# Ledger of designs, part 24: VHH binders against Phototropic-responsive NPH3 family protein NPY3 (NPY3)

Target 1, 272 residues: Phototropic-responsive NPH3 family protein NPY3 (NPY3), of Arabidopsis thaliana (Mouse-ear cress) (q9fn09r205to476)
Amino acid sequence: DWWVEDLAELSIDLFKRVVSTIRRKGGVLPEVIGEALEVYAAKRIPGFMIQNDDNDDEEDVMEQRSLLETLVSMLPSEKQSVSCGFLIKLLKSSVSFECGEEERKELSRRIGEKLEEANVGDLLIRAPEGGETVYDIDIVETLIDEFVTQTEKRDELDCSDDINDSSKANVAKLIDGYLAEISRIETNLSTTKFITIAEKVSTFPRQSHDGVYRAIDMFLKQHPGITKSEKKSSSKLMDCRKLSPEACAHAVQNERLPLRVVVQILFFEQVR
Short names: E, the ipSAE of ESMFold2; O, the ipSAE of OpenDDE; V2, 0.75 times the mean of E and O plus 0.25 times the DockQ between their complexes.

## First folded at step 14 (VHH; framework vhh_8k46_1)

Design o1 (from n6 with W100F; at its last look DockQ between E and O 0.63; V2 from the best seeds 0.74)
Fold by ESMFold2, look of step 14:
Structure o1 (fold): chain B 272 residues (1-272), chain A 120 residues (1-120)
Amino acid sequence: as target 1 above (272 residues)
Amino acid sequence: AVQLQASGGGFVQPGGSLRLSCAASGFEFDNYDMNWFRQAPGKEREFVSSISSSGYSTYYADSVKGRFTISRDNSKNTVYLQMNSLRAEDTATYYCAAQFGYEPSEYQYWGQGTQVTVSS
């Protein structure tokens, strides 16, 4: 990748011209083009490697917006040309620099088709200043919606069920982990938002519902003042029949759970 | 059968470094917070560090903050403890523990431990 680092020193206009020429001539894998874009972004976009929402300069924002929109326009269409992590960093920057809706939608679509490759930390995206929450929950809902939409299209086209089920299982694990983590660190997470996100992946395959249980338990721990109705609604997200023996043992002693849920767990353990 | 196998201990001079590993099997590792504890002879076992099941949230005892770093690799079912700037006071047997719940004392599985000795 000798030329990749040299290209990062160019102005955006020259960079675009060189990369466009390379693509027209062919002979360079899309993955190498993706690498060039990633190296350029890391050097030229402030805070790209670690999200930084502190932006006080309007002229700097417009300049960075234009640069970012150019980079997004240059993304190769091939799925494997760029990583999910890179796409998420581009999305974070696009929000910070107020890029157009077209760029954001394209990034969200591409992240959605690779969502099973994300880590929980990738989804912990800082919200704009002045919002109700520290973390942007709505952007994560959008990414999940894109994945669900694309998965539904694959189901209609009779794609391989094994590959599709594996992706769904990985995303379910990811989202269960995200819900547990966001419940731990976001004090202003509403019950409605928690449930809405959980329901998007509720039918996805899982080895057990232990991850769902742990997300619910963390949410209940961090929100002790929720209503009885909200507590019941949150608890319905898990199927107690699908809890491991270890999770059942924990749950039956858990004072945060509704009594009805504890009774259901005890009943199923008795007949097991 | 559940196993937590800690390794990577040894003898090291003050100021040195060691990296501990704890390999897990027999349970859904991705659904457990992971912890390191240590126990010196004649003392009670004490908390060292923990990491959430996702790997995002980390916690450290005050005595090790800035010197120790916990991490995990869920694809390998392994948790790590990078120990830098070691002191004689860090001498202990180090244990990993898997935690399903979120309260102190909710540690479900324990490893056998690995010895760390810091001395001249």
Scores: ipSAE 0.746, ipTM 0.887, lowest interface PAE 0.9, mean pLDDT 88
Fold by OpenDDE, look of step 14:
Structure o1 (fold): chain B 272 residues (1-272), chain A 120 residues (1-120)
Amino acid sequence: as target 1 above (272 residues)
Amino acid sequence: AVQLQASGGGFVQPGGSLRLSCAASGFEFDNYDMNWFRQAPGKEREFVSSISSSGYSTYYADSVKGRFTISRDNSKNTVYLQMNSLRAEDTATYYCAAQFGYEPSEYQYWGQGTQVTVSS
């Protein structure tokens, strides 16, 4: 709606009042409210569209934090009122501005409901400066946990197993891709964290285990000093029987894999 | 069968632009890094650009940095190379390649080349 842009010109307090009034009066769809929030965020939150580290003024950060928390509190309750992309942007900003735990939790819950709609880039969330990692990996764990929780709730409501399996498959693919990428770009990713995240989706249905293998390989490439035990544990995340011929060909030449795994792959290839 | 079909090459004047496309089939596209290479006559094949499977990470040769942009659409199994501010030295046959890993020594699937000629 054309008036959405006009609302974005208002102060956050006035914006909140106007939106609240509109909602009380009725006649406006939750999706339109969501759109108004998104447009406002894009205009008023620095780096909202493109995450940047230019927040040097503490006072400014506090103001932005408050603004963001206000917007989160204004989100319509309807699941389809806002896009997954918008929620993810809010979450990224919430981490950057160190918003309250409740706001981050709410955003994580909402994203968890739509996690299959996210892409790998969406999950690469910058951690605040001074942390052990450049990226907030714990938040991804939280998102997966929320997804699992929501999936279980749906199951209780007699949703078809097929829908849930499809959703799980998509999320598995997403997380496999995420693990591959984060292994590449996050030098301080711990073996424990890698395995913990991977294990959360290890039982999810997959067409192949090529994605998880690739993630493992990427991780091993970046962690040449891990123990044999850790290597073994990481490799257990994949089922060698579910690798494509192309992945098998890659794996049998992979010196980073445990010998036992390579032998298993060779064995299964011979019986195919 | 793995197929990589590059297109978009042609003749362009210095300072001009081209957009290359590479359509992939026969493999799980979203598990592969996609690379662009080029080979000029009498020269060895050289790395141009790479994009990770997710599209998040991109890499460029120094010679094309700031001028070329690599992107991909996994829903279309396609990788792109936007080439701006083209120079005579960019004249080459450009190749698209798919790589399961990212190390140079790892095997790549190669497509057919598309000719780019930059000349006044």
Scores: ipSAE 0.875, ipTM 0.943, lowest interface PAE 0.5, mean pLDDT 92
ESMFold2 (binder alone), look of step 14: mean pLDDT 81; pTM 0.806
ESMFold2, look of step 15: ipSAE 0.706; ipTM 0.865
ESMFold2 (binder alone), look of step 15: mean pLDDT 81; pTM 0.804
OpenDDE, look of step 15: ipSAE 0.851; ipTM 0.932

Design o2 (from n6 with W100F Y102W; at its last look DockQ between E and O 0.66; V2 from the best seeds 0.76)
Fold by OpenDDE, look of step 14:
Structure o2 (fold): chain B 272 residues (1-272), chain A 120 residues (1-120)
Amino acid sequence: as target 1 above (272 residues)
Amino acid sequence: AVQLQASGGGFVQPGGSLRLSCAASGFEFDNYDMNWFRQAPGKEREFVSSISSSGYSTYYADSVKGRFTISRDNSKNTVYLQMNSLRAEDTATYYCAAQFGWEPSEYQYWGQGTQVTVSS
């Protein structure tokens, strides 16, 4: 709606008042409210559309934090009122501006409900400066936990197992891809954290374990100094029987894998 | 069978633009990094650009940095190379390759090349 753009010109206080009034009067769809929020965020939150490393003055950060928290509080309750992409952007900004735990938790919950709609880039969330890692990996763990919680709730409501399995499969693929990418770009990713994230989706249905293997391989490439035990633990995340021929061919030549795993792969290839 | 089909090559004047496409089939596309290479006559094949499986990470040779942009659409199993501000030295046969890992020594699936000729 054309008026959505006009609302984006308002101060946050006035915007909040107007939107609240609109909602009280009724007649406007939650999706339209969501759209208004998204347009407002895009216009008023620095780096919202494109994440940048520009550090604003502390005072500016506080203002932006307050703005973001206000927007989060204004989100319609309906699941389809806002897109996963918008929620992800809000979450990224919330981390950047160090918003309150409640806001981040709410965003994580909402994203968890739609996690299968996210892409790997969505999960690559920058951590505040000065931390151990460039990317906030813990938030991804939280998102997965929320997804699992929501899935369990759906199961209790007698939703189709097939739908949940499909969703889990998509999330597994997503996380496999995430682990591969984060292994590549996050030099301080710990073995424990890698395994912790991977284990959360290790039981999810997959068409193949190629994605998991790839993630493991990439992690091992970036961590040549990990212990044999850690290698073993990481390798247990994949089922060697569920590798494609192409992945098997790669794995049998992979000197980073435990010998036992390589032997297992060779064995299973022979029995195919 | 793994197939990589590159297209979009042609003749262009210096300063012109081309967009290459590479359509992939026969493998799980979203698990592979996609690479562009080029080979000029009498020269060795050289790296041009790479994009990670997720599309998040991109890499460029110094010679094309700022001029070329690599992208991919995993829903279409396609990788693209937008080439702007083309130069005579960009004249080459361009190849698309798929790689399970990212190490240069690792095996890659190669497609057929598409010719790019930059000439006045």
Scores: ipSAE 0.876, ipTM 0.944, lowest interface PAE 0.5, mean pLDDT 92
Fold by ESMFold2, look of step 14:
Order: structure tokens, then C-alpha cells, then sequence
Structure o2 (fold): chain B 272 residues (1-272), chain A 120 residues (1-120)
């Protein structure tokens, strides 16, 4: 809508008043309110669309914190009103501007409700300067934990298994892709962290385990000095019986895999 | 049966644009990196661009950087190549290829190709 861009010119106090009035009067879809929030954030939060850390003025940080907390408070409750990518950008900003724990928890809850809609790029979040890793891996663990919590609550409320299984399948695909990418680009990714994240989604339904295999293979390729015990632990993340014929053909020639895994694949191909 | 159906080629003047697409079927598209190659008659096939299975990582040959953009839509099992500022040297048959493993010389499936001709 044309009025969305005009609202982004307002101070945060005026913006909140106008949006609140529009919502009270009705006749505007929650998705349009969500768009207004996203346009406002993109214009008024430094580096919102592109992660950066060049804001070190304490007064400026406090003003941005207040602005961000106000925007979070204005999020429409409807899931479809805001994108998962927007919510993740809000979460990243909330950490950078040291927003209250209530706001970060609410954002994590909202992201968990729709994590299946995220892209791998959304999860590749730069860590603050001076951290052990270039990418913030712990934030991704938190998002997965929220997703798991939400799906467990839906199971208790007797929600349809088809809906939950579809969401779980999409998240498994997302996390398999994330693990492959983070293994390629993060120099300090530990075996423990890789396995911990992979295990959170290991029981989720998948069309095949080809994605898990690809993630494991990239991790092994980028970490040739890992111990035999670590290789064994990583290889247990996939079920060889669930590999496609193409993945099996690739894996039996893959010198990075433990011999026991290759033997298992050859055995299953013999009886298939 | 595996299919990679490339389309969108054609005739264009220098400086023009084309958008290639490659529709995939018969395999789990989301688990493959996708690649574009090109080959002019009498020349060796050369790498043009690739995109990771997630869509996050993209790579380009030096000769096309800044002019070509690769993208993919996993919901449609399709990879795209947007070609801008086309030159006569871009004339070739363009092929898409699917890559399961992580080695740059190993491609599991190939499409039939689509012709791009850049001429006055």
C-alpha cells in the first residue's frame, strides 16, 4: 500500500499512534500492518537489512533499543502478518541493542512457530566481534529448541499429525542445509556443536537422508583431522537405509566415511 | 526418469538480456547444487555459474561476474540464469547440471541445453 512508505517517515511515537488507530478502526489486513513494521524497521534501524556492528554510542543504542522494543510490541499476533526472515532480523537487532529478555523470548517464540519458512541464509547470522566463531550458532540452537517446544505442545493438544510432520520435515531440510553451509564457511565449528544441532532434528521425517549425508560429508571434508570417535559419532546421524540410490553410489566411494558405514551401505545395496 | 529441461535461449543483440531456466524432475532437487555450463562449437565446455542446494552460496566464472545472476526456486524445482549485458562471446549452448557431491569435477545429471546467440 502507498501509505506504508509515508508512515516510515514518522517518529516512532507518531508511527505507533497512527498504526494503533488504523488497527482499532479495522479494514486493514494484518499483513499490511506487518509490511508497515518491516518498512519502518528497514528505514530506521541502522544496519537492519545488513548485519553490522558500527553503533557504539550508548545514547544511540538506548534510542535504538527503545525503538526496537516498540516495534516488537506492535507485531500483529497473526502468524501470516510477518515473515520469518523479518522476525529473525528483529531478533538479531534485539541482541545487538541489548533489548530486554522478554522481547527476545517473544521473538524466539514467534520464529519457532514458523521456523519451517526460514531459509539457510536467514540462519547464517554473524556473531558479535570478538566471539569464538564468525557465525552465531547458539542462536540457531535456541530457535530449534523453540520449534521443538511448540511442536510438543501441539502434540499434547491433539493437533493434526500431518501438519506437524510437514513442519518437521521442512525444518529438517532447513537444518541439514544449514549444517552443510556452516561446515563449509565456519572455521571454528566443533564436532560437538555440529552433532548437538543435528541431533535436535535427527528423528524428524525426511524424504531421504541424502541431506544429512551431504552435511556430514561437508563437515568431514572441512575437518580432516577429527578423531575416529568423532567420525563415528557424526556418521551415526544418518540412517544408511534411507539414502537414495545416488547417495549410496556416492557414499561407497567416499574415503572420508568410516569403513563400517561403507560396509553397511554395500550390504543394504546387495539386498535392495 | 531424471530430466533437466533447459529453456529461455534465443537470439539477442549485444547489450541485451535473456533469462534461462532449467526445470528438474526425477530426483530430490533440494539436495543438489545446480550449475550452468556453456559450450560454443569447436570449444571446450566451460563453467558459467553455480548455486548451492539452499540457494545461499553462488559462484561465477570471471568472464560473467557482474553480468549474470544465478538463482533457484526449490518449490518449482527450477534453477535460473539471468544474463545481462550480453556479448558476442556469450554465444553458446547453455547446459544445466546437478551436483550431489562436493567435488567440482563431479556432476551427476545433465540437461540437453538451450542455444543463446548474441549477434547484430
Amino acid sequence: as target 1 above (272 residues)
Amino acid sequence: AVQLQASGGGFVQPGGSLRLSCAASGFEFDNYDMNWFRQAPGKEREFVSSISSSGYSTYYADSVKGRFTISRDNSKNTVYLQMNSLRAEDTATYYCAAQFGWEPSEYQYWGQGTQVTVSS
Scores: ipSAE 0.709, ipTM 0.870, lowest interface PAE 0.9, mean pLDDT 87
ESMFold2 (binder alone), look of step 14: mean pLDDT 81; pTM 0.810

Design o3 (from n6 with Y102F; at its last look DockQ between E and O 0.83; V2 from the best seeds 0.75)
Fold by OpenDDE, look of step 14:
Structure o3 (fold): chain B 272 residues (1-272), chain A 120 residues (1-120)
Amino acid sequence: as target 1 above (272 residues)
Amino acid sequence: AVQLQASGGGFVQPGGSLRLSCAASGFEFDNYDMNWFRQAPGKEREFVSSISSSGYSTYYADSVKGRFTISRDNSKNTVYLQMNSLRAEDTATYYCAAQWGFEPSEYQYWGQGTQVTVSS
C-alpha cells in the first residue's frame, strides 16, 4: 500500500502510535502491518538491508537499539504476518546493536518456526566486535533449538509426520551448508561448537549425507591440529552408508579422515 | 554422469557486457563450489571467479574484480558470470568447474567451454 511508505517518514514514536491506532480500528491485515514494519526498518535502521561493519557512535547505537526493540514489540502475532527474511534481518541487527535478550529470544522463536525458509547466508550472523568469533554461532544453536521445539509442538497437534520430516530434511540441509560455510570463514570455530551444532540435526532425515561429510571435510581442512579423538567424534556425525558415489570417491582419498572411516566406506562400497 | 555446460559467450565490443551460464547435472550441485576459469590462445588457464556452495562467499581474480559478478541458483543447478566493461584481454574460452572444497589442489569437474571474444 502506498501509505506504508508515508509511515516510514514518521518518527518511531509517531509511527508506533499510528500503527497501534490502525490495529485497534481493525480492517488492516497483519501482513500489511508487517510490510509497514519492514519498510520502516529498511529506511530507519542503518545497515538493515546490507550488513556493514560501520559502528556508529555509542549514542547512535543506543538509539538504534531502542528503535529495533520497538519494532520487534510491534510485530503481529500471526506467523505469516512477516517474512523469514525480515525476521533474520531484525535478528542480525539485534545482535549488532546488542538488543535485549527478550527481543532476541522472540525473534529466534519466530525464525525457528520458519527455519526451513532460511538460507545459509541468513544464519551467518555477525557477532559484536571483541568477541571470540566473528560470527555468532550460539544464535544458530538457539534457532535450531527453537525449530525443534516448534516441531514438537506441531506433532502434539497431530500434524502430518510427512510435513515435519520434510521440514527437518530442509533444515538439515540448511545446517549442513551452514557448517560447511562457517568452517571456511570462521577461523576460531571450535570443534566442540561444530559438533554441538551438527548433533542437533544429526538425526534429521536426509537424502544423502554428502552435505554432512562436506561440512566435516571443510572443518577438518581448517583445523589440522585437532586431536584424533576430535576427528573421530566429528566423523561420527555422518553415516558412511548414505554417501553418494562421488562423495565416497572423495572420502576414500581424504587423508584427514580417520582410517576407520575410510575402511568403512570402502567396505560399504564393496557391498553395494 | 557429471555434466557442466557453459553458455552465453559471443562477440562483443570493448566496454560491452555478457552473461555466462553454466548448467550442472549428475551431482549434488549445492555441495560444490563453482568456479569460472578462462584460457586465451597460447596462455595457461587462469582463475576468474569462485562462489561457495551456499553462494555466500565469492572470489575474483584481480583482473576482473569490480567488473565481473558471479552468482548461482541452486534450484536451477546453474552458476552465472556477469561480465561488464569487457576488455580485449578478456578474450578467452571460459570454463565452468565444480569443486568439492576450497583447496586449490582439489579435483574439479570441468565442463565444455564457451568462447568470449572482445574486439572492436
Scores: ipSAE 0.876, ipTM 0.943, lowest interface PAE 0.5, mean pLDDT 92
Fold by ESMFold2, look of step 14:
Structure o3 (fold): chain B 272 residues (1-272), chain A 120 residues (1-120)
Amino acid sequence: as target 1 above (272 residues)
Amino acid sequence: AVQLQASGGGFVQPGGSLRLSCAASGFEFDNYDMNWFRQAPGKEREFVSSISSSGYSTYYADSVKGRFTISRDNSKNTVYLQMNSLRAEDTATYYCAAQWGFEPSEYQYWGQGTQVTVSS
């Protein structure tokens, strides 16, 4: 809306007061409030559109931390009010500006509620300096754990079973894609971490296991020196019976797979 | 049936721009890396650009770096090639290809191609 650009010119204190007044008056959808927050963040938070952890100015970091914490506090509770992408950008900034754990946990909870809306690029979050990996893999594990917690709560209440299955399927596809991409670009990705993440979504519904197979294959390509035991553990993540004919044709020619797996695929192909 | 339909080619002056599109159907687009190749008459087909299935990782031949940009929209099952600062040597038929992995033997599907001609 027209007024969201004008509000982004205000100090954070004035912005908060104006938005609070608009919310009390009513007649403005939560989605519009979310847009106002997003426009404000894009204008006032340095590097918001593209993550960086440049800590060039201590005073600026403290000011940005306070601003970011205020914006998080202003998020409307309605799920549709803000996009998953916006929430993830807020989370990335919260790490860069060292926001309190309360804010980070709330962001993770909100992202978990709608993780199925994320894309793989959203999950490729730069790790803090001094870590062994370029990308922060633990934060993605946290987001998956929040999603699992939220869906388990809905399952216990026997609410929206069809919605939960659709959400789980979308998240499984997302995480399969994430594992394939992170395997390609993160040279220090451990087998333990790959399997740990894959196992969190291993029971989720999928139309096929082609995505899981591809993620495993990408990992094996980038880690040719892994042990035979680790290779077998990774291969167990997929159900060969759920591979499409196209994936089976690729897999039987794939010298990276354990022989047992190739034989198993050939057996299921003749039974099919 | 699998289809890779490339479009957006045409005639352009040196220094001009074109945007190629390749619409895919008949396979799970999200599981494939997408590639652009080109072939001029009497020459071998050469790699131009690649984009990972997620869209995050991109790769370019040295001859096109800084001038061409590959992108994809998985909701539309489409890969794009934005070609800027075109030169006569960019004249070729441009093909899109779907690739399961990143080894050359793993290109599985090829499109018909679209002609790009750069001349004054």
Scores: ipSAE 0.572, ipTM 0.818, lowest interface PAE 1.8, mean pLDDT 86
ESMFold2 (binder alone), look of step 14: mean pLDDT 80; pTM 0.803

Design o4 (from n6 with P104D; at its last look DockQ between E and O 0.84; V2 from the best seeds 0.00; counts 0 for: pae E 3.4 > 2)
Fold by OpenDDE, look of step 14:
Structure o4 (fold): chain B 272 residues (1-272), chain A 120 residues (1-120)
Amino acid sequence: as target 1 above (272 residues)
Amino acid sequence: AVQLQASGGGFVQPGGSLRLSCAASGFEFDNYDMNWFRQAPGKEREFVSSISSSGYSTYYADSVKGRFTISRDNSKNTVYLQMNSLRAEDTATYYCAAQWGYEDSEYQYWGQGTQVTVSS
């Protein structure tokens, strides 16, 4: 609607009042409210659309934090009122501006409901400066946990097992891709954290375990100094029987893998 | 069977633009980094650009930085190379390659090349 752009010109206080009034009067779809919020955020939140490393003054950060928290509080309750992409942007900004835990939890919950709609880039969330890691990996764990919680709730409501399996498969693929990417770009990713995240989706249905293998391989490549035990534990995340021929061909030549795993792969190939 | 089909090459004047495409089939495309290489006559094949499986990470040779942009659409199993501000030295046969991981040059699928000729 044309008026959405006009609303984005308002101060946050006035914007909030107007939106509240609109909601009270009724007649406007939650999706339209969501759109208004998204347009407002895009206009008023620095780096909202594109993550910028610009260190804003502390005072500016507080203002932005307050703005973001206000927007989060204004989100319609309906699941389809806002896009996953918008929620992810809000979450990224919430981390950047160090918003309250409640806002972050709410965003995580909402994203968890739609996690299958996210891409790997969506999950690469910058951590605040000064932390051990460049990326906030814990938040990804939270998102997965929320997804699992939501799927369980759906199951209780007699949703078709098929839908949940498809959703799980998509999320597994997503997380496999995430783990591969984060292994590449996050030098301080610990073995424990890698395994913890991977284990969250290890039981999810997959067409193949190529994605998991790739993630493992990427991790091992970046962590040549890990112990044999850690290597073994990481490798257990994949089922060697569910590798494609192409992945098998790569794996049998992979010196980073435990010998036991290589032998297992060779054995299964011969039995096929 | 693994297939990589590159297209979009042709003749262009200096300063012109081309967009290359590489369509992939026969493997799990979204598990592979995609690379562009080029080979000029009498020269060795050289790295041009790479994009991670997720599309998040991109890499460029110094010679093409700021001029070329790599992208991919995993739903279409396709990788693209937008080439702007083309120069005579960009003349080469361009190859698309799928790579399991970064810096693993030993495990790549190669496609057929597409010719790019930059000439006045």
Scores: ipSAE 0.853, ipTM 0.931, lowest interface PAE 0.5, mean pLDDT 92
Fold by ESMFold2, look of step 14:
Structure o4 (fold): chain B 272 residues (1-272), chain A 120 residues (1-120)
Amino acid sequence: as target 1 above (272 residues)
Amino acid sequence: AVQLQASGGGFVQPGGSLRLSCAASGFEFDNYDMNWFRQAPGKEREFVSSISSSGYSTYYADSVKGRFTISRDNSKNTVYLQMNSLRAEDTATYYCAAQWGYEDSEYQYWGQGTQVTVSS
C-alpha cells in the first residue's frame, strides 16, 4: 500500500485528478479507492481522528470545508469500499467545518447501511452551536432512522425476518449503550428525546433487556427532577421478563424505579 | 463463577512503567463500569481510576492524573491500567472492581489484586 501513502502527500487538487484517472481506467477495486481516501483524510484533515473545537479560525474552517466536500464527492458508491468508522469521522468533521446539507445526507444514508458496525463513541458527535446539549442527538436519530428504513426494505425483499435479526441485535446493543452514555453526560436530555430514541429499536431482538435497564437507570440517576409520569413512561421501555437474574437483583433494590415495576420484577423472578 | 483476575504487577524503578490487566469472566462485562483501586500496607483502599461500560468516559484520582491511563477491550472482557512515571508512593496492591452504576458504594465484583512495587 505504498502508493496510497504517497498519494496522501499530494495537494487535494492533484489527489483528485490522480484518483479520478485511476477510476476512469478501471481495474482498481473500490476498496482500494476507499483506502486511499481514508489515508488522505487521516493525514491532511486536522483533528480528523477526534472531533475538537478547533478555536475560531474562520479561514482554516473554510479551507478544510472545501477539502472535506471534495473527499465526500470522491467516495465510491459500493458499500464495502469504506468503513462505517471512516464515514462517521467524515460526518463529525462535516459538522465541525459546516459542510453542506447534501454531503451530510449522503453520509447519513451510507452510515445507515452499516450502522451495526459502529461503536458508542462514534455516535458522540458534538453539537454545532451552543444549545441545550453538548452532543448532537438529532443526528443520531437520523442515523437510526436510515437504518430502520433500509432494514424495512430488506424485509420486503426476503421471505424471512430472521435473516436480519443479527444486524438489528447489534444496533439494539449499540443504541442501548449510547443511551446509557449520553444520559451520564447530558443533564439537559429530555425524557421525550430519551424515549423517542429508545422506541426506534425497542422491538429489535436482544439476548436480554439488561442493557435497556441500565440505560433507564442511568437516565433516572442523572435526571432526578423528572415526574412520576415520566418515570413510568421510561420504565415501560424494558420487559421485566427479559431481565437476567443479575439485573433483577440490582433492580429490586433500586429506589429510582417505580414501585409497580419493582413488584413486577419480584413476581417474574420468583416464577422463573 | 465471577472472576476478576488482575495481572501485570511487578518490581520497577522510579520513573518506570507497568501495564496492568484485569480479565473478567462469569458476567456480562460490557454492562459494567470498571474500576481500579489500590491499597498500600497499613493504609485504606483508595480509588485510582474508572472507565464507563462503553469505554468513553474515564475518571482519575488527582494523584495519578496525567501518569495513568485506563482503557478497556470489551471483546476480550479486559480492563487495563497503563502506569507511567511511577513513584515510590504508587507501591500497593492494585484491585479491579466491576460496578453497575458509578455510585462508589455499589461495587458488585472485586478481583484478587496484583502487587506493584516501585523501589530503587
Scores: ipSAE 0.397, ipTM 0.738, lowest interface PAE 3.4, mean pLDDT 85
ESMFold2 (binder alone), look of step 14: mean pLDDT 81; pTM 0.809

